# Ledger of designs, part 28: VHH binders against B box and SPRY domain-containing protein (Bspry)

Target 1, 197 residues: B box and SPRY domain-containing protein (Bspry), of Mus musculus (Mouse) (q80yw5r259to455)
Amino acid sequence: SPLLTQLWAASVLGSLSGVEEVLIDERTVSPLLHLSEDRRTLTFIAKKSKVCSDEPERFDHWPNALAATAFQTGLHAWIVNVKHSCAYKVGVASDQLPRKGSGNDCRLGHNAFSWVFSRYDQEFCFSHNGYHEPLPLLRCPAQLGMLLDLQAGELVFYEPASGTVLHIHRASFPQVLFPVFAVADQLISIVRGPLAT
Key: E = the ipSAE of ESMFold2; O = the ipSAE of OpenDDE; V2 = 0.75 times the mean of E and O plus 0.25 times the DockQ between their complexes.

## First folded at step 20 (VHH; framework vhh_7mjh_2)

Design g5 (from f1 with D105N; at its last look DockQ between E and O 0.82; V2 from the best seeds 0.79)
Fold by OpenDDE, look of step 20:
Structure g5 (fold): chain B 197 residues (1-197), chain A 123 residues (1-123)
Amino acid sequence: as target 1 above (197 residues)
Amino acid sequence: EVQLVESGGGLVQPGGSLRLSCAASGFTFSRYAMSWVRQAPGKGLEWIGRIYSSGNTYYNPSLESLVTISRDNSKNTLYLQMNSLRAEDTATYYCARDREGWLFNSPEYMDVWGQGTTVTVSS
């Protein structure tokens, strides 16, 4: 029931202490991406940058990036502004996600190590391990919220403005997960969470 | 029936310009990203560029200065403007519908193709 999912989202969000501050790990950023100085905005660049350092953690083919913060326990929430991009993936990935290569093992949603909400132009889906579940969205979300409950084994995608749950995925997640991002059109930005006082 | 039909190919002199068209039918054209791809004789497929439904365009870096992709959703038509053509630009040019083509050369994610139109650059 849509109503039940909305109520559930509201209840979960109400119990959250707040949206977490998520920053991108610069070391992981693909040469196809530009990272903003504040480490929150990823911009797709059509030509690979030559200035990227060759680090083991860096994605070298797909326009991927990982957050600097790992989630190991508890409930986590973050929001990404995606209104400017017609091609993006957002979600979580394990630390086992390979970084190097052009194969599906490094492509988000096409391997066992990533769980992502995907947009490509006017098509939306949830992707994991090469399975793509279409999401019949009526409108393009401007922002995407993620709720990760590691204890319950649940990943929720929702639209923050309406509180509408877009998709719920249940799985036995690995012990360590990172917010993961990919963009192949314009830019996406992590919404700043409240500063811990 | 889902269909793409390229047109505008032909013989052109070096340094010349040419505009190719791709007419789409059988699907909601305005909702899909579209790509141009070419294949020179005896060579593999080369991705030229892509345009999203938003109008945002991305090009093969090697061809960026020579090509412009545009679309007219009211006419269900995709365009490829080519300038300063060279002999090496001789090829069959294809338009294709993108489904999940994230990077430059991902033909496996182009699910609809035209029959192609041939461009010959020769003096």
Scores: ipSAE 0.873, ipTM 0.937, lowest interface PAE 0.5, mean pLDDT 92
Fold by ESMFold2, look of step 20:
Structure g5 (fold): chain B 197 residues (1-197), chain A 123 residues (1-123)
Amino acid sequence: as target 1 above (197 residues)
Amino acid sequence: EVQLVESGGGLVQPGGSLRLSCAASGFTFSRYAMSWVRQAPGKGLEWIGRIYSSGNTYYNPSLESLVTISRDNSKNTLYLQMNSLRAEDTATYYCARDREGWLFNSPEYMDVWGQGTTVTVSS
């Protein structure tokens, strides 16, 4: 459809529109996660780190992290390698997403501040505001692409290898959105954009 | 239709070991995450650990040194190995099919439960 056409045109014509470098904001990273030196890989360590700074932006219970890059307008795309994890969430969150506590306000997809593609073992959902839409995928994706069109109010999840659209969510998004991540099995890695490497 | 049946409970002396089994039927066992949960007399549910279909395991930190979870997909069976048992480990032990339990146990996230098997640790 028109969104997928825009993505492909931007990529194949050598444009940077809608494709950009995404890096994790270390200050947001849960103590249950390890962040790689290049700021792209989150690894679930299952035990809270004893050496963790008291940072107001850090998630302290759920194994979440935010990207440093904020999206306010336009068309944005990023890809996450999810091959090694069977328990993760990826998507976008508003700047109003709370950081502290064990409640649903910080649990991705269980609040009005986060919109995520979720995998738990062999099951997949899109989740927002406590609504969980099952996605009957036949195969587990190795990479997961996100495309955010803030003008159209669309968030697209797709499989880069096949170009298959896995889910489209249409909404009126908040003013500021960040890529958001959660990991509860092994690791996930942000892939450099097609024009960044 | 979907069933989980625990076995292997009983009386054990402090310091002893016990292996619990959970037989699964009515679903494709090899495709689901599974959890063990226990309930001591007069207490709430305590999540023990989880094993994904991949075989990866994660444990309640307070019980990590006590337990090992494994699965045999060819026999549709989930196992809980417990070592160095104490009186405090006296409880009913349940296996459950785990759907989005993540870091906590909750009835909403475990859609099928076994009937439980009772372990009593006493001299």
Scores: ipSAE 0.698, ipTM 0.835, lowest interface PAE 0.9, mean pLDDT 86
ESMFold2 (binder alone), look of step 20: mean pLDDT 85; pTM 0.860

Design g6 (from f1 with L103I; at its last read DockQ between E and O 0.84; V2 from the best seeds 0.82)
Fold by OpenDDE, fold request of step 23:
Structure g6 (fold): chain B 197 residues (1-197), chain A 123 residues (1-123)
Amino acid sequence: as target 1 above (197 residues)
Amino acid sequence: EVQLVESGGGLVQPGGSLRLSCAASGFTFSRYAMSWVRQAPGKGLEWIGRIYSSGNTYYNPSLESLVTISRDNSKNTLYLQMNSLRAEDTATYYCARDREGWIFDSPEYMDVWGQGTTVTVSS
């Protein structure tokens, strides 16, 4: 029931010490993206930037980017402001995610190495390994919260403002996961979390 | 029945302008991103541009200065304004419903296509 889902989300959120400070790894940022100086905002530029260094970690085709720090144990929570974008993907990816190429192996949600909430215009889905589960959302979320429990093997997408759980995915996740991002319309921005004291 | 119908094609002189229309029916037009694609004789498909339901537009960099895409949701119609037309712009122009196209070269994710309208640029 919706109530049970909300209660579950509340319990999980209550167990978290805080929202993670997630920063983008500039070395991974696609030439189709601009990264803000504070390393939190990705803007789709629709043109490949000539200024991008040739880093092995850099996505070269899809408008993807990875966070700088991986999650390996415990509970993790981060929030992304997505109110300005009609086309984005947010979630997690393993370190096995290929960086180079135009194939599905590098396209988030179309390979075994990424688990993402996807918006494309008015359609929402959870995507993993080429399977796209439709999410019948009543409204477009302005922000998306992610909760990752590596011990329990759960990835939760929720709307922070309402606490509504949008999707729960259970899986045996790999040992190392990175927050992952893609945007093909305007921008998305990671919400700054409080510093863990 | 889901359908797209292009119109407005024809013969135009170099330097001329043309506005193409695409009428949508059988689905909620306002909820979908739409793209324009063209195919010149003997050439492959070339993506022109996209417009999201929000009205945000993105263009092929090679054509950005020559085209403007717009939409009127009240009329279920997509538009392509073309200016300063050249001989190389001669092609059949298609409108398509875009379901998952993120980058310029992803026509495979366009699930509905019109029959096309032909534009010929010639003196």
Scores: ipSAE 0.872, ipTM 0.937, lowest interface PAE 0.5, mean pLDDT 92
Fold by ESMFold2, fold request of step 23:
Structure g6 (fold): chain B 197 residues (1-197), chain A 123 residues (1-123)
Amino acid sequence: as target 1 above (197 residues)
Amino acid sequence: EVQLVESGGGLVQPGGSLRLSCAASGFTFSRYAMSWVRQAPGKGLEWIGRIYSSGNTYYNPSLESLVTISRDNSKNTLYLQMNSLRAEDTATYYCARDREGWIFDSPEYMDVWGQGTTVTVSS
């Protein structure tokens, strides 16, 4: 039931003190992306940079990046500002996600190592392991919230402004997960967590 | 039902300009990303560029200075403007509905293709 799903998600989100501090791991950033100095904004530059790509962790073909933060247990939440992009993927990936190559093994959502909410123009889907579930959103969200409950095996995508749950994926996740990102239009930005008081 | 029809091809002299059109029907054109792709004689497909429904464009870096893509959603029409044409730009030019091309080299993710229009650059 959509109402039961919404009530469960609201209860879980209400138990958190706030969103986590998530920063992009600069070692992983594709040459098609520019990473801001504060490590929160990925901008699609459409031309591969001339930087040396001998870094083992760097994605070299797809416009991907990983966060530096690893999740292994518990509840985790983070928010991405997607207002300016019509082509992006956000979600989680295992540490086994290959970095190199033009194949589906590195293309987010097209392999067993990545689980993503995807937007391509006006179409939204959730993708994992080459399965793409269309999400019939009525409006394009300005922000996407993610909630990962590793105990329950749940990955939740929600709209922070309304509290609306957009999608829930249930799985037995691998031991180590990282927030993962891709951008092929304009930019996306990780929202800073609130300062502790 | 879904159709794309290219037009505007023909013979053009080196250094010339040409504008190709792609008329769309049978789907809500304004909701979809669109791409131009070309195939030179005896060669494989070469992606030219993409335009999102927003109007944002991205190009194959090798062709970026040569081409401009635009769209008129009220006329369900996609355009390719080409300038300073050279003999190596001789090709069949296709428009395609782009469902997840993502970056520059994924023709497998274009689900509807036109039949193409041929451009010949020769004196």
Scores: ipSAE 0.761, ipTM 0.880, lowest interface PAE 0.8, mean pLDDT 87
ESMFold2, look of step 20: ipSAE 0.738; ipTM 0.866
ESMFold2 (binder alone), look of step 20: mean pLDDT 85; pTM 0.856
OpenDDE, look of step 20: ipSAE 0.866; ipTM 0.932
ESMFold2, look of step 21: ipSAE 0.744; ipTM 0.870
ESMFold2 (binder alone), look of step 21: mean pLDDT 84; pTM 0.855
OpenDDE, look of step 21: ipSAE 0.868; ipTM 0.934
ESMFold2, look of step 22: ipSAE 0.721; ipTM 0.858
ESMFold2 (binder alone), look of step 22: mean pLDDT 84; pTM 0.851
OpenDDE, look of step 22: ipSAE 0.871; ipTM 0.935
ESMFold2, fold request of step 23: ipSAE 0.748, 0.742; ipTM 0.869, 0.867
ESMFold2 (binder alone), fold request of step 23: mean pLDDT 85, 85, 85; pTM 0.860, 0.859, 0.859
OpenDDE, fold request of step 23: ipSAE 0.871, 0.870; ipTM 0.936, 0.936
ESMFold2, last read: ipSAE 0.722, 0.749, 0.733; ipTM 0.856, 0.872, 0.864
ESMFold2 (binder alone), last read: mean pLDDT 85, 85, 85; pTM 0.856, 0.858, 0.857
OpenDDE, last read: ipSAE 0.872, 0.871, 0.871; ipTM 0.936, 0.935, 0.936

## First folded at step 21 (VHH; framework vhh_7mjh_2)

Design k1 (from g6 with A33V; at its last look DockQ between E and O 0.92; V2 from the best seeds 0.81)
Fold by OpenDDE, look of step 21:
Structure k1 (fold): chain B 197 residues (1-197), chain A 123 residues (1-123)
Amino acid sequence: as target 1 above (197 residues)
Amino acid sequence: EVQLVESGGGLVQPGGSLRLSCAASGFTFSRYVMSWVRQAPGKGLEWIGRIYSSGNTYYNPSLESLVTISRDNSKNTLYLQMNSLRAEDTATYYCARDREGWIFDSPEYMDVWGQGTTVTVSS
């Protein structure tokens, strides 16, 4: 969409001022993940934590986590620092994403309820509903930017440092979407946006 | 031709140590995650651990204290060091190229396998 492109350019070129404050919902954090106190950093832990509370919202198998705030309308942008991780997924998921279980229904990108940019070592792809589209990246991005236009039905992944668009996905998104995260190597961190007043 | 070839298996006494090797060819070894998997007689496949191209390693929690995975990219070789071996560690050990394995996941995400090397722990 020309409008999306313009908005993207404006958001990217206008610095981090357009980046939203995204925090992780602690209740959703897998026992395979440690969440930082500021609710921005997810660290993969090889062993399941025994101290995790049992909430229905919590992922219990895959190293997933959801943001605390859903998107329902408008244009949204957030950035994740992924420099330290060789295995991560970032994108969006609907509220219909199952939380419990080891199946593909809970695995990001392997179900109809998630749309994610995926790195596994040197391989990159966009994943949705079990379809994995390879992304032939020349280098590993240190940061990933997401731009979601719910009206236009577009999800854009880009590299903030260069402004390079890595992938554009167009779809009829559900009414409610959450930023979603997974990490299976080291850590990823949400870049701080302006605080919501 | 893409190939993995395990070696180093054999008979070892309880409490002994063994180092397995996996030689890779036909692909850029250094760019791939590699995993070790074993299968005991009459049992299913058990994931042991993996190593990323970065050298980061992750292990099955039940085996973490007993195994160490390493790699030498200059030799296109994957290693599995096992210590304090027990009878229950008797199995065929496989190296595999890991394409989508994230945690203790299923072997279906491993697209290249070796023929395996057998380790027998017995007094």
Scores: ipSAE 0.868, ipTM 0.936, lowest interface PAE 0.5, mean pLDDT 92
Fold by ESMFold2, look of step 21:
Structure k1 (fold): chain B 197 residues (1-197), chain A 123 residues (1-123)
Amino acid sequence: as target 1 above (197 residues)
Amino acid sequence: EVQLVESGGGLVQPGGSLRLSCAASGFTFSRYVMSWVRQAPGKGLEWIGRIYSSGNTYYNPSLESLVTISRDNSKNTLYLQMNSLRAEDTATYYCARDREGWIFDSPEYMDVWGQGTTVTVSS
């Protein structure tokens, strides 16, 4: 629906004045990932880096990372360039997401602490709490937009190029949410928002 | 209907090479991630590596110098090339359709398995 897409985009963008840019918190980055100097690009290196410092915030098994900025109120939007990766997860996680261990409590989408749009090769899902909702996309998006409305309790995944809504999840979210990322093929990059010039 | 059939196992001398094949049927092979997994006698499953539909491969770091995974989508066939084989590489080798193995473990994310082919490395 072009009209629905236009109304959604206008409403969302008109409400997002002053949104901060999203950058990766280097203290959280898994040793399976390399973080770029500008803190926007995560690259999967498939073998643990020996140079990672021991941080309580660092994921030590799954190839995860969190953004530095937490969201507690209001409307937030960010875009991730995913064109180079066929294995990634993007979404939000609570501050209670465990960082250590090989269990499902740290695996994004397999626990109550994370809500993610997932791609694994040609399969797309929305995942939360071990429930995986298939998303029948006709083509692989080059960019994924996320919109979080904490007042309404909505997390929206959309395709920025077309404005098409890919998925909406409605929930009572925890007090503190971080953008969260995982990569298991090549790389993903946070895109500077349209308001940043 | 959906089936995976491994072949190419057998007896091989230490230092030798062997190529295993996995014939796929009953699904659109070219659209799926495929993995190789092995099980040595008396041991658990050990993930070897995966190949995405794109052809990108990722390997268990402990085995990456031993193996190369490839696929031929026109023949619906997955391959495992093994070189410089040692006695510790004696195992049953399985191909599997990989639905979210993600990194380097978790056979519970493989939804279709072959029956396996046995490789014995012995002098």
Scores: ipSAE 0.680, ipTM 0.842, lowest interface PAE 1.0, mean pLDDT 86
ESMFold2 (binder alone), look of step 21: mean pLDDT 83; pTM 0.842

Design k2 (from g6 with E108Y; at its last look DockQ between E and O 0.83; V2 from the best seeds 0.00; counts 0 for: grease 24.7 > 24.2)
Fold by ESMFold2, look of step 21:
Structure k2 (fold): chain B 197 residues (1-197), chain A 123 residues (1-123)
Amino acid sequence: as target 1 above (197 residues)
Amino acid sequence: EVQLVESGGGLVQPGGSLRLSCAASGFTFSRYAMSWVRQAPGKGLEWIGRIYSSGNTYYNPSLESLVTISRDNSKNTLYLQMNSLRAEDTATYYCARDREGWIFDSPYYMDVWGQGTTVTVSS
């Protein structure tokens, strides 16, 4: 299957071949986060900045951000360097994910609009719609790969260095999905794909 | 039995310092994030700060200059150092095991709580 082929290529070649360039949408970035100039690194700053809260796309409570890239069809892969953070969420969200408020509607994994791999200290979960599936990982991944097959309805989380599949979620996804991120310890960085050359 | 026991509270003069301790038992303390939370008389819970198993700390910005959280994993003990105490710092101080407290103003994400230790700041 195309998912198995792409995962194998990412692992066997020791490279990030086929990984798309994903950049953070600056307009969505929570006031609790600092976004690097190259739009790839989110750093948790723990104190809300004076970023304009009137921006309709900006998360105003949870330390979330969305990518600018929307996925509607096909196969997509991206990788996040997570080695510096013990508190993060990465995955996909619908364009309908609310941006404002302290409730679960904006809390990644706690609503029907977001699907995330989560780390909180030494605990790992996959979360969607308030359901949390513990992932008993033997070691903390340094990089986390995501592979989205919208035709097959699959979202795969894998470790690029080893090719290990960490979790597969199968669902009927909404038509429009964005990579989504949260960080509450240090930083995470999107890894540049070779197609960006 | 998972248990957290705070100690070190008491009466302190304005401008004084106090170190609170939290003894943990019944779980692998070194693998969990921990938080301090306080409740002033007649008020709601106020999150003070969080320390991850790594030792990384994050504080409520309104309290950041007054407090320091540390942990000693070999003693299963969490600490809160408080300096330059004011009358408004009078509260019951709780130690809590932090399971997904992503933000600093909502302590609902702590699953195990101590009974609290009372700090009174007065002349």
Scores: ipSAE 0.680, ipTM 0.844, lowest interface PAE 1.3, mean pLDDT 86
Fold by OpenDDE, look of step 21:
Structure k2 (fold): chain B 197 residues (1-197), chain A 123 residues (1-123)
Amino acid sequence: as target 1 above (197 residues)
Amino acid sequence: EVQLVESGGGLVQPGGSLRLSCAASGFTFSRYAMSWVRQAPGKGLEWIGRIYSSGNTYYNPSLESLVTISRDNSKNTLYLQMNSLRAEDTATYYCARDREGWIFDSPYYMDVWGQGTTVTVSS
């Protein structure tokens, strides 16, 4: 879509200044993850932490976490540094995403409530509702940018360094979406955006 | 043809050590995460550990102290070093290619399996 391209270009050109401050909601962080003090870095710890508070919002099996702030309207952009991880998922999830359990209902990209760019070792795909679309990437992205246009119903994954669009997904998104994250190797980190005013 | 072939199994005494090998062919071994899985008699499949193409390894917490996974991409070979073997470690050991497996999830997400090699720990 020419409009999408223009919006993307505008967003990307302004993205450095337009990148949102996304922080992880500590309450949602899986016991398999360590969250940094600045609430930006998720580290896979392979062993469930014994010191985890029991909140209903917390993922208890999959190494998932949600951002603290939901998107409801407008255009949103954020960037995740994924250079150090061979296994991660990044994207968006609805508030309907179940938190408890080991089933696919809680597994990002395997349910109707999440839309994610997925890396597993050398394979990349876009995943939603159990459908996995392979992405034939020539190289591993060091960073992934997400552009969410709720008005247009478009989610764009791109490589910030090159400006290359990696995938565009169009859908009728629910009213409430959260940036969502999963990591099963090393760590991923949200790139710091300007402070939300 | 995509294939995995395990070897190195056998009879070992309690407290002994054993190194299993898994030879891969028919695919670019170096690009895939690999896992070891075992199945004891009368029991279900148990995930042992995983190694990514990067060399990063992750283990079942219950077995972490007993096993080491490594790989030699130049030989298209996956290894499982086991130490301090116990009777309960008696099982058929499988190597598998990971495609979508995460953490300690089901072996269902492993798309290529070897025939397995049997390890018997007995005095």
Scores: ipSAE 0.864, ipTM 0.931, lowest interface PAE 0.5, mean pLDDT 92
ESMFold2 (binder alone), look of step 21: mean pLDDT 85; pTM 0.858

Design k3 (from k2 with F27G; at its last look DockQ between E and O 0.86; V2 from the best seeds 0.00; counts 0 for: grease 24.4 > 24.2)
Fold by ESMFold2, look of step 21:
Structure k3 (fold): chain B 197 residues (1-197), chain A 123 residues (1-123)
Amino acid sequence: as target 1 above (197 residues)
Amino acid sequence: EVQLVESGGGLVQPGGSLRLSCAASGGTFSRYAMSWVRQAPGKGLEWIGRIYSSGNTYYNPSLESLVTISRDNSKNTLYLQMNSLRAEDTATYYCARDREGWIFDSPYYMDVWGQGTTVTVSS
């Protein structure tokens, strides 16, 4: 069965640490967020910083950020440590995601340019284009793994510790996708890949 | 059906303090993110702060020195402590269940509201 195969594949990939090096693009980081020196940790500061808003790539309203890494073909995996936050979104966005304004066009999961696993307090969902699929998770994951297969048109969210698949979304994705993030409680951190300490 | 009832409003002198309460019923209070919002006469809604089920709090920066939000899950009660009150703090104060309050300047993401309690700061 395809579902059982996907669960096995997610378990194997999590065990092998097939995680790409993903770093946050500082130019995109919302004024509501602080980015760590190693470009892996986003911290919600709840007060707009005095960051210059002239940067065209910077989100100016929602607490969003993009990674610098672009995915165009093939199979990609990355992991985010989410154990400290009860309010976050993680997933992928196209390069056409608008950066400015308070509307849904910049709000992750509420537009055609973003696909996200979302947590708000004790509620989880997968969101795309204003459609929100509740995910009745029995426990809060400490780490969230993402696996993107651009040839198969598949985005998988899984728990690396157990290999459990949390959600699978199948779509015809646009040519260029970036990992995307939002934080509204404490912090989230991108897990280092094989070339890190 | 979740219901929220505020209390503790009234007349207070400038420089004084008040503690507002919000009694919750009809749901599992310990699982909800909650916010306080206020509306001065003739003005729009102003978000005061949020408390997650974890107890983590975030405040409107313009008010953070004046307010403290807390919750007592055993009593299904949310609190707003206000200190050093000024005439400009005169408003109706609401508690609300916070469903989508990702940003501090947009109270439109509250799905259940209390009736409000009025605080008047005057000599």
Scores: ipSAE 0.664, ipTM 0.820, lowest interface PAE 1.2, mean pLDDT 85
Fold by OpenDDE, look of step 21:
Structure k3 (fold): chain B 197 residues (1-197), chain A 123 residues (1-123)
Amino acid sequence: as target 1 above (197 residues)
Amino acid sequence: EVQLVESGGGLVQPGGSLRLSCAASGGTFSRYAMSWVRQAPGKGLEWIGRIYSSGNTYYNPSLESLVTISRDNSKNTLYLQMNSLRAEDTATYYCARDREGWIFDSPYYMDVWGQGTTVTVSS
């Protein structure tokens, strides 16, 4: 039931004292992106960086980056500050997501290996496997929260400030998922979670 | 149906300046990112730059020093200011609505195009 899912989300959000610390894997960062020293902020750069190491894990064309830590089981939640960007994608990707190339196979939301909330200027959509579901948002979210329940097979996008659920996607997710990011305007930043003690 | 109409092209001497305009109609101009693209004779499409609805601009690095993109949402108009024009800048210039400008240097993710305006730089 959609209602039950929403209630669940609300319940989980209410209990979300546990936003996870998500850091970007610097090895995956596209040459079109600058990664902050704290590994939380991705800034789009119009000129490809010449300083990027040639690692097999690195995206070489699309302005993508993966988180350093994969999710394999359980419930996961993270938040991204997107207030400064008119062009971004956030969500999850499997380890099967190709890194090299300019094709749709590496383009988030255009392949079977990524599930993303996408903004491009004033358009919002959920994208997976080349299917783009428009999200008629009334306003641009300043922050996006992701809630991933691997057991339930649910990915929820919500606005943290209001608790409003923006989209729920249900799927049989692969065993290994990474938070994934793309930005083509200004910057996005992962909100700091509580330090894992 | 959204339509784009470029204007301002013409003959200009080397070193000259030119301002192109792109008038949008039939839609909500202010909601979309817009790009300029050009095509020189016998050459492929070259992306010039993009402007988001926010006003944030991004340029082809090879042209960044020569061009400025701006927009007036109240007039549904996109502008391309070009300075220090050279013979190699001779081309047909197109404005296009940008729907998925993730490959910022590629003109292939634009869904609405104008008919173009021709700029000829010659002494």
Scores: ipSAE 0.867, ipTM 0.933, lowest interface PAE 0.5, mean pLDDT 92
ESMFold2 (binder alone), look of step 21: mean pLDDT 82; pTM 0.834

